# Designs tried in a protein design chat: miniprotein binders against q9fmw8. Part 23

Target 1, 279 residues: q9fmw8
Amino acid sequence: AEGLSPVAGGIVALGKFDALHIGHRELAIQAARIGTPYLLSFVGLAEVLGWKPRAPIVAKCDRKRVLSSWASYCGNIAPVEFEIEFASVRHLNPQQFVEKLSRELRVCGVVAGENYRFGYRASGDASELVRLCKDFGISAYIINSVMDKNQVSVNTEEEDSKSKERGQVSSTRVRHALAAGDVRYVTELLGRPHRVISRTRTQDLTSKRGRISLQTSSLLNLPPGNGVYKACSLIVGDKHPISCKVIVDTSNLYIETEEERFHNSDESQEFQLLGIEFG
Below, E stands for the ipSAE of ESMFold2; O stands for the ipSAE of OpenDDE; V2 stands for 0.75 times the mean of E and O plus 0.25 times the DockQ between their complexes.

## First folded at step 17 (miniprotein)

Design ctl (at its last look DockQ between E and O 0.03; V2 from the best seeds 0.00; counts 0 for: pae E 14.3 > 1.5, pTM E .593 < .8, placed apart)
Fold by ESMFold2, look of step 17:
Structure ctl (fold): chain B 279 residues (1-279), chain A 81 residues (1-81)
Amino acid sequence: as target 1 above (279 residues)
Amino acid sequence: KPSLRELVQEYKELAEELRKLAKETGDELLKQAAELISEAIDLLTQAYEISGTDSEISDLVSQAMELLDEAKRLIEQAVKT
């Protein structure tokens, strides 16, 4: 079989999938209505654009779990994420980008949001995507913005901004809600509780006086802002979630549980992954 | 005070003019300036598409302004004989 890419014959959702929020889920849902759903994720953007790296909203190791949870929305087929290096597409004009989708990746269709931009200098918009896809014989579907239910208006200094007043779900809005410590709103935007992953020394998992102390530098993704979060869950391996309170400050994250059951002395690993759900 | 949309449009026009001149003259500095302006437009376009205001939007705009300053320096070099 000649030249089949991992996404050949599929319907790819195009976008920046940092948050995997309900807007991203809607793209996957629409892709699944048409065919086999994929998310086409661009990696390496910060390095190529010279931007300061930011903590991801979803830990890389946790992305498959999130996508699997979308299976019930996607005809019981969880969408698969395919990563493409941003450097390999950075200089493609809009026509060259669509040609890559058609000839190299061999996709059957694409879904994208109303505000999607692509190609060198972000010169292509959603209308041009539809036109070019038609020329290359692939289907294109533009998906209406998903609106959140929080607040009718948003205060802004930007002039002539109409789309910002509609309360669209976005990764930026997720980051703002996390920074504000508004984990209920984060849950609404994501369609799931926010899960923070820590790479933690096994010795630090043993509670001292009912408290586990973690450094924020051990976190693999963005925590909520400083504060006290009472309705949280601690996930250690495949064990049942443990109810906990989490205290977040600038340097540390403290987990308080009523009982200590997560150390069995038979574990020989120096480090383990720890999940903390703020829900 | 021009809007972000007006700034993007002005810089799109400038980049196109610089590309035409670079192609006609073979001037590498004009080519580089057009590339920097195009990168700034990409950053401003991203900032333009984001709802609300935050530090991310401010950072994108700041980066774009740095690219535009460098483009201005390259154009000044190219104009000198």
Scores: ipSAE 0.000, ipTM 0.196, lowest interface PAE 14.3, mean pLDDT 76
Fold by OpenDDE base, look of step 17:
Structure ctl (fold): chain B 279 residues (1-279), chain A 81 residues (1-81)
Amino acid sequence: as target 1 above (279 residues)
Amino acid sequence: KPSLRELVQEYKELAEELRKLAKETGDELLKQAAELISEAIDLLTQAYEISGTDSEISDLVSQAMELLDEAKRLIEQAVKT
């Protein structure tokens, strides 16, 4: 018996869910209004394309926490992420991709943004998605792009024609805001504080005088740009967040807490996950 | 037209050359240009990785081209000074 796919009978949101920003959340919300919400994510892209892996915006181990936080927006159902190997879909034309969704994955419907592109060489658009879904007997819902409210429309008359940037929230904008060190703007784009996760040895978490030093190489996701961040929270295991100041340089993060004695909760573990929220 | 992959490789080589030249000359404009090219390479890499599965591809490519155009302006300015 060919086992039912994990998304069978569900509604899949289509997109690149790197940042899990407010636009991605809106896709999940719309999916939850229609049925059981899933996020369809493509994995193995770097390996297939021979690219060096990039630091993700959201740490892989932290994605489930972010999705769980969306339950309140999604009718008390946390969206589940379903991962598809990119190698299995990279060659599919638009029709073959929708056929895979309908016949192999057995989804009941799809949700995508108005600018969604799909299939081999991005040949399919949102209108073709709706048409093909109809032909295969599945529902398609296209949502408007979530607009960035902080974009001062510099309506300089001359630039209007070439910049196809409609001002939508995107993972790219999140990356730029992080690089600029604008953690407030990042928080607005994400709908939550940005959390950096470090995998640190328990022995290295001994705060000398309320100062922890983390190597940038220990980070599981993208930090903000070099700078001084005064309004941060340190999260160690299941403990309450501790107010801290973070100094980011190219090689290290320096965390300054008011608490002199940082007791490691689980001295039995060789490695711990440390979270830093940038507020 | 070079493939997006070939273009990314050409720009990687250019960014490395500019970083070297900026270090040798102390030219801040060349350093900034190399940083912009590096960022553009990152965007183009993302766009290529997404390979037509997200609307962000077009935006990523457009942003990368804008950064490359700005890097070109900085290089042209550095050569004129």
Scores: ipSAE 0.034, ipTM 0.439, lowest interface PAE 3.2, mean pLDDT 84
ESMFold2 (binder alone), look of step 17: mean pLDDT 77; pTM 0.708

Design s1 (at its last look DockQ between E and O 0.78; V2 from the best seeds 0.75)
Fold by ESMFold2, look of step 17:
Structure s1 (fold): chain B 279 residues (1-279), chain A 81 residues (1-81)
Amino acid sequence: as target 1 above (279 residues)
Amino acid sequence: KPSLRELVEEYKELAEELRKLAKETGDELLKRAAELIKEAIQLLTQAYEIDGTDWEILDLVMQAMELLDEAKRLIEKAVKT
């Protein structure tokens, strides 16, 4: 035998946590009402498929900051993310996966959305998750989908075709809103401003003629579509955010700010992480 | 590693060639193969856009690969004729 898993005794939220949007936050909130909240994330799908990976919605290095910000919603207990290589579980049928949760990971309970699918060939659904969890001694809780603002905003004065456009908050909606440059809508779907992370050469952090130029290839996650974004913040390390305007084009991202010098711009490190917040 | 877009474009070109050959020859096997490739492209596109688990995405890709394997068998049969 060996020591307990990092999630032993916890309540694990199940899902695909690519965006960490308000629907994902709701799963964490519900897990926290029951016990110690965790997110169970799978990594390595692109390797399994043999495809070039897509730019993530949230940079890997930024995920802990986002989850920490959920503490106030989760009874002052920020959920912790536990990652599993998808290659190690891709062939498990639903029963084998729940067995892994119970016997290997030793979780106490799970929360999942009503449309959750799991196991080989996606053969398990939310009802089967509940049944299998009962068989293996795990509590299971199915959580209603979070709907976007269009459902909440339906006016009582008319039978409105806009009600046909309502739907759940989803990572697909986040990606489409980002591509459209609708950063206000992205903020509402995420419950936070979207932050883009760049792995930036220290040399490039020096403002020249009020502009910093970055290549889109240096970005660690998905930027908004081509356009001009006036209400942005530049984050350099743990320093106070700097107000800026950001111009996004196909190959480059330009940051315009009134500040011409950044603190410690002459550091010995060749690269630094730069945050750009839209909204 | 190719992107999904690169793979889909490659399969679109193949399906177009097969459709032209089927029209020229009247070959029903080539026509069916082109239809299967078109369906596989739809499944791969769905896998790229779906808001679902990694298992759901993989299953769509597996379904697409099964159709592409069948299309390959039909093409090989048509060529032997």
Scores: ipSAE 0.738, ipTM 0.868, lowest interface PAE 0.6, mean pLDDT 86
Fold by OpenDDE base, look of step 17:
Parts: sequence; structure tokens; C-alpha cells
Structure s1 (fold): chain B 279 residues (1-279), chain A 81 residues (1-81)
Amino acid sequence: as target 1 above (279 residues)
Amino acid sequence: KPSLRELVEEYKELAEELRKLAKETGDELLKRAAELIKEAIQLLTQAYEIDGTDWEILDLVMQAMELLDEAKRLIEKAVKT
């Protein structure tokens, strides 16, 4: 028996869920209003392109925590992420992709943004998605883009022709704000403080005088730009957050806490996950 | 495998070398090849920066690769003449 897909009978949000910003949350909220919310994520693009993978905005191991925090917005249901290998769908035309959603994945509906493009050569748009979903007997809901409130009204005159950027919240804006070290603006775009995750050897977590040094190479996602961040929280495993100051340079993160003794309770683990929240 | 950023920098260097050589030789094929590489660099940069779907990113890369293949054909023609 070909087992039911994990998203069967659900509503799938369609998008590129890199940052899990407030615009992505709005897709999940709309999906939850109609049925059981899922995020449909494509993986393996870097392998398809033959590129080195870029550092994600959200650490892969932290995505479930972020989605769980959206339960309060989604009728007390945390959206579940379903991953598809992009290599398996890259060649599908718009019709074949919607057929896969309806017949193979057996979704009841889809939610997408107004600018959503899909299928081979990005030939399908939001209007074609609605049409094709109707033809296959599944619901389609298109939502307006969530606008960035901090958009300084750059004078409209010269930007007319090429800037597809209508001022919506985007993962690109999050990346730029992170690079600039504007962690407050990042918090607004994400609807939560940015969390950096480090995989550190337990032996390297020896705080001498409340100072921890982490190599940038140990990070599982993007740090903010080089600078001094005074309002941070350190999270060690499942412990309560500890107030800290973080200094970011090109090679290292330096964490300064008031607590002298990080008793690593779990000396038995060779590796631990450290979280640093910025904001 | 190079990152997209590393690849873009390598292509910028190549485009500049071809532009210089085209200026020294007066070879219009090398000049056109350098222009195509510059256009491909723009598409690759856009593919890196765009908040688009994986299909949009792949389409931009495919367009850039088409330009790079044409630039290669022009260079090969210029060397045989």
C-alpha cells in the first residue's frame, strides 16, 4: 500500500522558508485557518547547482522550535515542515507540480504569496496556481505580501523599473540587516530574536571568568556582522537563558557572562549545542 | 566546489582580462565575450541575492550558463582566427 504522504488532507504553504520571517508565518497562519498547516520546503538546491551550501539564516536543528512558537498564531497547532528534494521537482511544469500536490501528496489546499513563481523556468505564477488547483479539485489561497514597516520611503522616482522589491519582508532583508549588525531590525523582520546555534565540544566550553570563545566555523547558521552586542542571551542545552554580551569578529564570537561557572551538567556529551539570542 | 561568490569573482577576473586583451588586439569577438560574461555575472549575483523560489534561482543560473557557453564559443572562435 503506497502510504499516505505526511501532508495528506492538509493545507501546504508554498514558499522559500529560509528565514522563517513574519511573512512566512502569515502563510502558516492562513493555512491553519483553512485546515492542518504544513510548510512545503525544497532542499538540495546547492547540490543541484553544484555550489557550496550557504549558511542558513535559521539553524536546521532550530527550525522546529521556531515553528512550535507559531502554534499560538495557528489555532494552537504548530505547522509541520515537509521537505522535498528539489532535484525531484526541478523539471516539473506548473501543471505537473500541481498534479503532484493533488494526486501524490493528496493535499486539500495550498497557500502562497502574491509573487509566488513555480514550475520549470519559474513559468507558473500565483494566478496559474489558483487555476491549476481548481482544475485538480484543491483549494488555493493567495495572500498579500507582508510589508516591512521600517521601509524608509526611499523616493519612488528612480526605483520604478527594475526593483521587484515592493518593500515586503524578505529573507534577503534579514541577511542584509544581519550583515549590518542591526539585530533590532532583524528581530522585527523575524518576529523573534535571532538565534545563532554553535556546535561546540564540551571541553571547549570551559568558561574562564565568565568568558566563552566560539569559532565562527562552529556556527550552524549566520551570525550578525562584526560588532559588540550588549543585550544578548546565552542558552546552554535546556537551561534558562543567561544574560551576556557578545563580541563578533571574523574568526570568533566572544561571550561575556556574569556567571563564573558554567557547570556543564552533561560532561558525558562530547558535543553540546549553544544558542545565542541577539536582542 | 566553489561558492557562488568565489565563482562570481573568478568570472569578474576573466571578464577584465578579456576586456584588456580585446582592447589591445582590437578583437570584437573577445569584446563581446567579455560583455556576455559581465551579463552572466549580473544574473549569478541576482540568483544569490533574490528572495525567490528555487525555480527562480535555477532559471537565473540557467540563463547565466547559457551566456557563459556563448562567451566560451566566441573565445574559441577568436583563438582559431
Scores: ipSAE 0.748, ipTM 0.884, lowest interface PAE 0.5, mean pLDDT 89
ESMFold2 (binder alone), look of step 17: mean pLDDT 77; pTM 0.709

Design s2 (at its last look DockQ between E and O 0.93; V2 from the best seeds 0.00; counts 0 for: SAP 70.238 > 70)
Fold by ESMFold2, look of step 17:
Structure s2 (fold): chain B 279 residues (1-279), chain A 81 residues (1-81)
Amino acid sequence: as target 1 above (279 residues)
Amino acid sequence: KPSLRELVEEYKELAEELRKLAKETGDELLKQAAELISEAIDLLTQAYEIDGTDWEILDLVFQAMELLDEAKRLIEKAVKT
């Protein structure tokens, strides 16, 4: 009866890891202090809903880079992301979900935020997670929310009893900050510059008067709102980042750089992945 | 596949139209349907904005769909007259 699960014996962080922001990083840090850290992610919500999926905050191909960057915070052990199809767990009640963690996945422990909800109809809370984990022999650790240092939160629950908002870092704050074009604030929320990934035809990398034009349809994740961003970096493969100015338009993304030579020295391929860092 | 924003816009237009017709006809069923659709729009908006788990998002959407199903039944009942 050897553990067959990729996360067997590990400490899994539970949450919705859309943004991989500093609150998500804190869960990984706490998991790493206890054992081998994993993020347990769910995929396929849009398919369950029958909806068009939203553009992700972090490009799928870029998630491993982000997690690797957390190694210095996690005792030199970058957390590993394990994905579960949401369709396979959406009907499980809280006890059944914890049973899956214990018997099928064979995890040793979990970390979760204080506002964590799970199980069918979101019927389980953090207190129930702790109780159920104890029943199934799993250690459970509830982690305080990471607060946004740039926000002052006044708790007015009587006027806003439905809100759990206390000024904590959230994926919703990241999306709103991106839409507003506030890339410095996005950097604070993420703990890293926001990186947009473009799958770009090589011919579209043609510089014209020091400007590269890309269509927003080539982007693999959510760009900031329309505007001019002066402190950006262009990343092509493993090459040294190139300082640039980026103009975001409704349909286009324009990159202005002083380094025309990379166009003439780039390897010829039909498509290339570009990283554009904002701030 | 529709986006959530497209669906919310469609439902907002429907609720507005139902309110106008309910006022013109005095039809209580159409008034009730518009109210249910407005509640569903609020739930869908919460689902889009919530910083929560997939279970939380699905539950909000499930509640909205139940309200929309009931509104549909009321509209169909009103049309039979």
Scores: ipSAE 0.718, ipTM 0.855, lowest interface PAE 0.6, mean pLDDT 87
Fold by OpenDDE base, look of step 17:
Structure s2 (fold): chain B 279 residues (1-279), chain A 81 residues (1-81)
Amino acid sequence: as target 1 above (279 residues)
Amino acid sequence: KPSLRELVEEYKELAEELRKLAKETGDELLKQAAELISEAIDLLTQAYEIDGTDWEILDLVFQAMELLDEAKRLIEKAVKT
C-alpha cells in the first residue's frame, strides 16, 4: 500500500521559501486559515543545473525554528515543510503538476501568490492554477503580494515593463539588504532578526578576553556585508543570548562579548553550532 | 563545478574577447556571437537574482543556453570561412 503522503489532507503553500520572509509567512497564514498548513519546497535545483549551490539566506538547520515561530500567526500550528526533488517535477506541465498535488500528494488545497509561475517553462500562472485545481477538485487560494513599506516610491514612470519587481517583499531584496549591511531593513523584510549559523570545532572556540573569531567558510548561511554591527546577540547551543559586537570581513567574523569567560557548554562535543543574530 | 557567478564572469570575458576580435577583423559573425553571449549573460544574471520559482529560473537558463548554442554556431562558421 503506497503510504499517504505527509501532506495528505493538508493545505500546501506554493513558493520558493528561501528567505522565509514576511511574504512567505503570509502564505503559511492563509494556508492555516483553511486547513493544516504545509510549505511545499523544491530542492536540488543547483544539482539539476550543475552549479555550485549558493549560500542560503536561512541555514537549513535553522528553518524549523523559524517555522515554529510562525505558530502564533497560524492558529498555534507550526507549518511543516515538505521537500520534493525538483528533478522529479521539472518536466511536468501545469496540468500534470496539479494532478500530482491532487492524486499523488492528496492535498485538499493550495495557496500561492498572485505572481506564481509553475510547470515546465513556467507556462502556468496563478489563474491557470485556480482553473486546474477546480478541475481536480482541490481548493486554490491566490493572495496579494506583501508590499515592502520601505520602498521609496521612486516615481520612475520609466521602469521598464519587464521588471517583475512591483515593490513586493522578496528574497532578492533580503539579499541586497544583507549585502549592503542594512540589518534593520533585513529585520523588517524577515519579520525577525537575521540569524547566521556557524559550525565551529569546540577547540577553535577560544575566547581570549571575550573575543571569538569565526571563519566565513564555517558559516551555514549568508552573513551581512563587511562592516561593524554593534547590536548583536550570540547564541551558543541552547544558552541565553549574549549581547555582542560583530565585525564582518571577507574571511572572518570577529565577535566581541562583555563576558570574559566563554564557557563552552559541552566540551565533549567536537563541533558546536553558534548563532549570531543581527539587530 | 563553477558557480553561476563564476560562469557569468567567464562569459563576460569571452564576450569582450570576441568584441575585440570582431573589431580587429571586421567579422560580423563574431560581432553577432558576442551580442548573443551578452544577452545570455543578462538572462543568467536574472536567473541568479530573481525571486522566481525553480521553473522560472530553469526557463531563463534554457533561454540563455539556446543563445549560447547559437553564438557557438556563429563562431564555428566564422572560423571555417
Scores: ipSAE 0.708, ipTM 0.871, lowest interface PAE 0.6, mean pLDDT 89
ESMFold2 (binder alone), look of step 17: mean pLDDT 77; pTM 0.715

Design s3 (at its last look DockQ between E and O 0.86; V2 from the best seeds 0.74)
Fold by OpenDDE base, look of step 17:
Structure s3 (fold): chain B 279 residues (1-279), chain A 81 residues (1-81)
Amino acid sequence: as target 1 above (279 residues)
Amino acid sequence: KPSLRELVEEYKELAEELRKLAKETGDELLKQAAELISEAIDLLTQAYEIDGTDWEILDLVYQAMELLDEAKRLIEKAVKT
């Protein structure tokens, strides 16, 4: 008996869940209003394209923490992420993809944004998703895009008709704000402070006078742009956050804490995860 | 394998070399090839930057590859003439 899929009987949110921004959270909220919320994520695009993987906005190991924080918005249920290899679905037409959702994955419904495009050559839109879901006997709910409130009304009269950007919250906007070092704006787009995760050797965690140096190559996700960040928090394992200042350059992050002795609690571990929250 | 960014920079260099050569020779096929490479670069840049689904990103890459294949055909034609 082919076992039931992990999302069977659930409501799957459809999208590109890179940043886990407030727009992605809204998809999860709407899924939770209808049933058990899941995020359907596709993985392996970089491998399909033969590209070097892009550094993620959210560290893979930190995604579960972010989703758990959404439980309060989702009827006290943390959305679960279900990953599918994109290579297995890249060639499916819109109908075949909805058939997979209904017959193979056994979902009860889907939630997507108004601009959602799917299937081979992105030939399916939100209206086609609703139609096909009806034909396969599953619910479809389309939500409006979450608009960015900080969008300076640049006179959109002359902006070329080709820009799909209508001022919605996007992972692109998060990347631009990070690159600019605008960690406050990043916090607004994410609905939480941005957290950078470093995998560091315990031996390299030598705080001389409350200063830690991390190589940029040790980072598991995107840092903000080069600059000085005065309002940060350092998180070591499951310890309470420590107030710190962070200096970001091209090669290193320099963390300055008021605490002289970083007691590595678990000297037995060869590697530790450090979190830095910005803002 | 190069990153998409590295690949885009290599294609920018190639497009500039072809534009220069087209200007020096007056070869219209090389000029058209450089234009197609430039359009492909724009599509690859969009594929890297957009907040689209994996299908949208892959579609932009397919469109860019189609332009690059056409540019290659034009270059091969220009070298044989």
Scores: ipSAE 0.714, ipTM 0.873, lowest interface PAE 0.5, mean pLDDT 88
Fold by ESMFold2, look of step 17:
Structure s3 (fold): chain B 279 residues (1-279), chain A 81 residues (1-81)
Amino acid sequence: as target 1 above (279 residues)
Amino acid sequence: KPSLRELVEEYKELAEELRKLAKETGDELLKQAAELISEAIDLLTQAYEIDGTDWEILDLVYQAMELLDEAKRLIEKAVKT
C-alpha cells in the first residue's frame, strides 16, 4: 500500500482538461481501450502566476457528472480525474516528469494528443514523451487531433494559411463560441449541452412570477455571451428539468419558466446549486 | 490579485502613453519601452488564448515578464537621463 498512488496501474490521459470537450473525451476513450482510464489534471496555475483565476468552462462541482456521462464510451467505467498542483511539477524537466509518472504515481500507460507539450519551459513534445516513457517502462500512445468539422465555415475572406493546416476541437474554440452565444456550436464541440452552475439562495426559488434573477457573480462557470436563449433547461436538485428561457446580461442572468409556481419543500440549506443548460 | 484582462488593459494604456511622450520628446528609450510592452501584451494574449498545457502558458508569461522588466529598466533610465 505504501507508495501506491490513486492512479497506480492505470492509463492516464495527459492534457489540459478545462472544457472536457469531445477531443478530451477521445483521449479518455483511448485510455479506456488500454486499461483503467484516468485524466491527469493540473490545478493552481493562476496562483503560480499571481493572477485572479478565470471562470472555468466546466464548474468544478459538475466535472464528475460530465465524466460519468462518458462511461458508455469507456467500457461502462467512467474515467476518474486526478488533480496535481501545478506548483509541484512546474520546474520538472521532461525526464523528471515521466519519472514521476513511473516511480511516484506508478501509472502503466499514458495517452496524449499529437501536439502535447510538457516539462520545464515546455521543452518536451509528443515524440519525447514516447521515448521517455519507453525508458521508464510506461506505454505511451499518441492520439490524432479531433477535427472541428466547422473549420471551413469559420474561415476569413481568404484562406488563412498561417493557421494550423487543419483546425481541431479546442477549449479556445469553446470559449469563443460561448462568447458569441453560439450554443449549438458549443454543444457540438462539447458533445453535450453546456451547463452553467449557480450557487443560489433557496429563498430565491420561491416566486409566483416564474422568473429567477441571478447575478453573474453567483455563477461557478462561464456563461454564454449576452443574449436570449429560448430552449434552455433549469435543473433544481435531482428533479426533472424545467423548460425555460434564459436572458444573459453583463451583470445578470434571468430565468423565465412557464411554470407559475415552484414547489417548495422545507429546506434547512441556505444555498443550493442550480443548473442551467443551454441547448 | 488582478485578472489577466485588467493587466493587459493597464499595459496597453502605459504603452500608448509612452509612445505619445516619446513622440513629444524624441526619447528613444521611451519608444523602445513601448515596443517591448506591446510585444509583452502579445505574449500574454497568446498565453490566455493558447490551447496548451500549463507549462506552455507559464513559459509565455515568463517571456512577457522578461520584456516588461526590460521596459521598466528603459523607463527608469529615461527618467534619470
Scores: ipSAE 0.680, ipTM 0.829, lowest interface PAE 0.7, mean pLDDT 86
ESMFold2 (binder alone), look of step 17: mean pLDDT 78; pTM 0.718

Design s4 (at its last fold request DockQ between E and O 0.85; V2 from the best seeds 0.76)
Fold by OpenDDE base, look of step 17:
Structure s4 (fold): chain B 279 residues (1-279), chain A 81 residues (1-81)
Amino acid sequence: as target 1 above (279 residues)
Amino acid sequence: KPSLRELVEEYKELAEELRKLAKETGDELLKRAAELISEAIDLLTQAYEIDGTDWEILDLVMQAMELLDEAMRLIEKAVKT
């Protein structure tokens, strides 16, 4: 007996949940208003394209923490992420994809943004999603894009009609703001401070005089651009955050704390996860 | 495997070499091939930068690959003539 899918009877939010920004949170909120909220994420795009994977905005190991923080917005239910291999759905037309949602995954409904495109060659839009969901007996809810409040409407009259960017919060904007080192603007787009995660050997966590050096190659997600960040917090395992200054260069992150004795919490572990929040 | 960024830079170099060679030889096939590679680079850049679904990204890449395949056919024709 093919067991019930993990999302059976639930409401799935449809989108590309890279940054888990405030727009993605709004999809989860709308799903939670209707039923049990899930995020449907596709994985393996880089493998499908034959490309080297780019650094994610959110570290894979940190996604569950971010989703758990959304429980207060989602009726005290943390949305669960369900991953599908993109290779398995890349060839599906819009109808076949909605059929998979209804008959195989047995979802009760879907939530998507107004600009959502789906199916082979992105041939389906939000209106087609609503139509097809109705035909398959599942609910569909389309939400307006969450607008970026910091976008000065540069009324550049050039309707360059090609840019799909209407001033909405996007993972692209988060990437640009990170590259620019504007961690404050990143915090506004994410609705939380950006957290960088490093996998570091316990032996390399030698704070001499409250200074830790991390290689950029140890990072599990995208750091901000090169610069000096004065209002940061260091998180080691499950310990309380420690105020720190972070210097980012091309090869290393330098963390300066006022605390002289960085007690490694678990000297028994060969590797530890270090979190840096940029405020 | 190259990153998309590395691939885009390799294709920029190729497009520039073809433009130079087309100018030196007056070969219109090489000129058109360089134009198609430039259009493909723009699509690949969009595929990297857009906040689109995986289907939108894949569609842009597929369009870019179609242009690159056409450019390669033009180059092969130019070398055989």
Scores: ipSAE 0.742, ipTM 0.883, lowest interface PAE 0.5, mean pLDDT 89
Fold by ESMFold2, fold request of step 18:
Structure s4 (fold): chain B 279 residues (1-279), chain A 81 residues (1-81)
Amino acid sequence: as target 1 above (279 residues)
Amino acid sequence: KPSLRELVEEYKELAEELRKLAKETGDELLKRAAELISEAIDLLTQAYEIDGTDWEILDLVMQAMELLDEAMRLIEKAVKT
């Protein structure tokens, strides 16, 4: 049946969409030029590895907002994210994966970066993706990497041909920039200010001595490194942003603002989602 | 479930202990086991830092686990002597 796959007939962007950075946005833009754009994301890697998951770069509850903001780049069609459990595909060889795209998911096209690897033991590359897609009647488009405007760098400790680093925008660069507290650089890599989401007890939204104190454990995604951030915005519910200063340390995040009381239509809720934009 | 950082620190301690014992005893199996553990640590670190797909990350981890398994075999062989 036509309703079996939400991505049927669409153009799916392939990649690891953890940061939703400007390189990921470019894949969505190219997919939208061809047809209905989707992002095909895998979930559950930490469970496959048996590890504690790392903090995500973008909070899951915030991903739709980010993708909606791409509509203006995508012909007013916001890309839709479709998630697949990695456990269900980890064992597929490259041909089996492309067969899944064609027969099960019924996509009509794919967009991938030039360094894309897929299939069991990462045995497939971008050129094999193109060849296999042709065999299965899927259009395939390989997109050049988006380069980081502020610098082009390579790993100076490696001359190994295994390094694919050419100065492109990457999720690794985003994580490193966040750890360094370089939120202006993070903004350039993401194409938007980084937004940290906290699941906050409503009682904690009351300012005490000019501060709102949150525990780092309440954050749903990766904060910038320890430091003081003077040009931030606080988002509480559907209210317009409030200018603030944010202090990040290992255990706590402190928000300084002149707004002493925070009001919203949902004061009866035990918890609320609080947004903090850096830069 | 351990974090990757906790796993890597555990293996670093083991490799250091094996190097010390290999130097004290002259045991080549313990020396080789320490080298394999160090290679596995490098692969796990690469898996953490790689800007790649879930398949790439899993493959690096699988390679690291294969090296760790071989290192354990060498350690057990050395102890039986």
Scores: ipSAE 0.747, ipTM 0.875, lowest interface PAE 0.6, mean pLDDT 87
ESMFold2, look of step 17: ipSAE 0.698; ipTM 0.857
ESMFold2 (binder alone), look of step 17: mean pLDDT 78; pTM 0.726
ESMFold2, fold request of step 18: ipSAE 0.703, 0.725; ipTM 0.850, 0.867
ESMFold2 (binder alone), fold request of step 18: mean pLDDT 78, 77, 79; pTM 0.728, 0.720, 0.727
OpenDDE base, fold request of step 18: ipSAE 0.713, 0.707, 0.714; ipTM 0.870, 0.868, 0.871

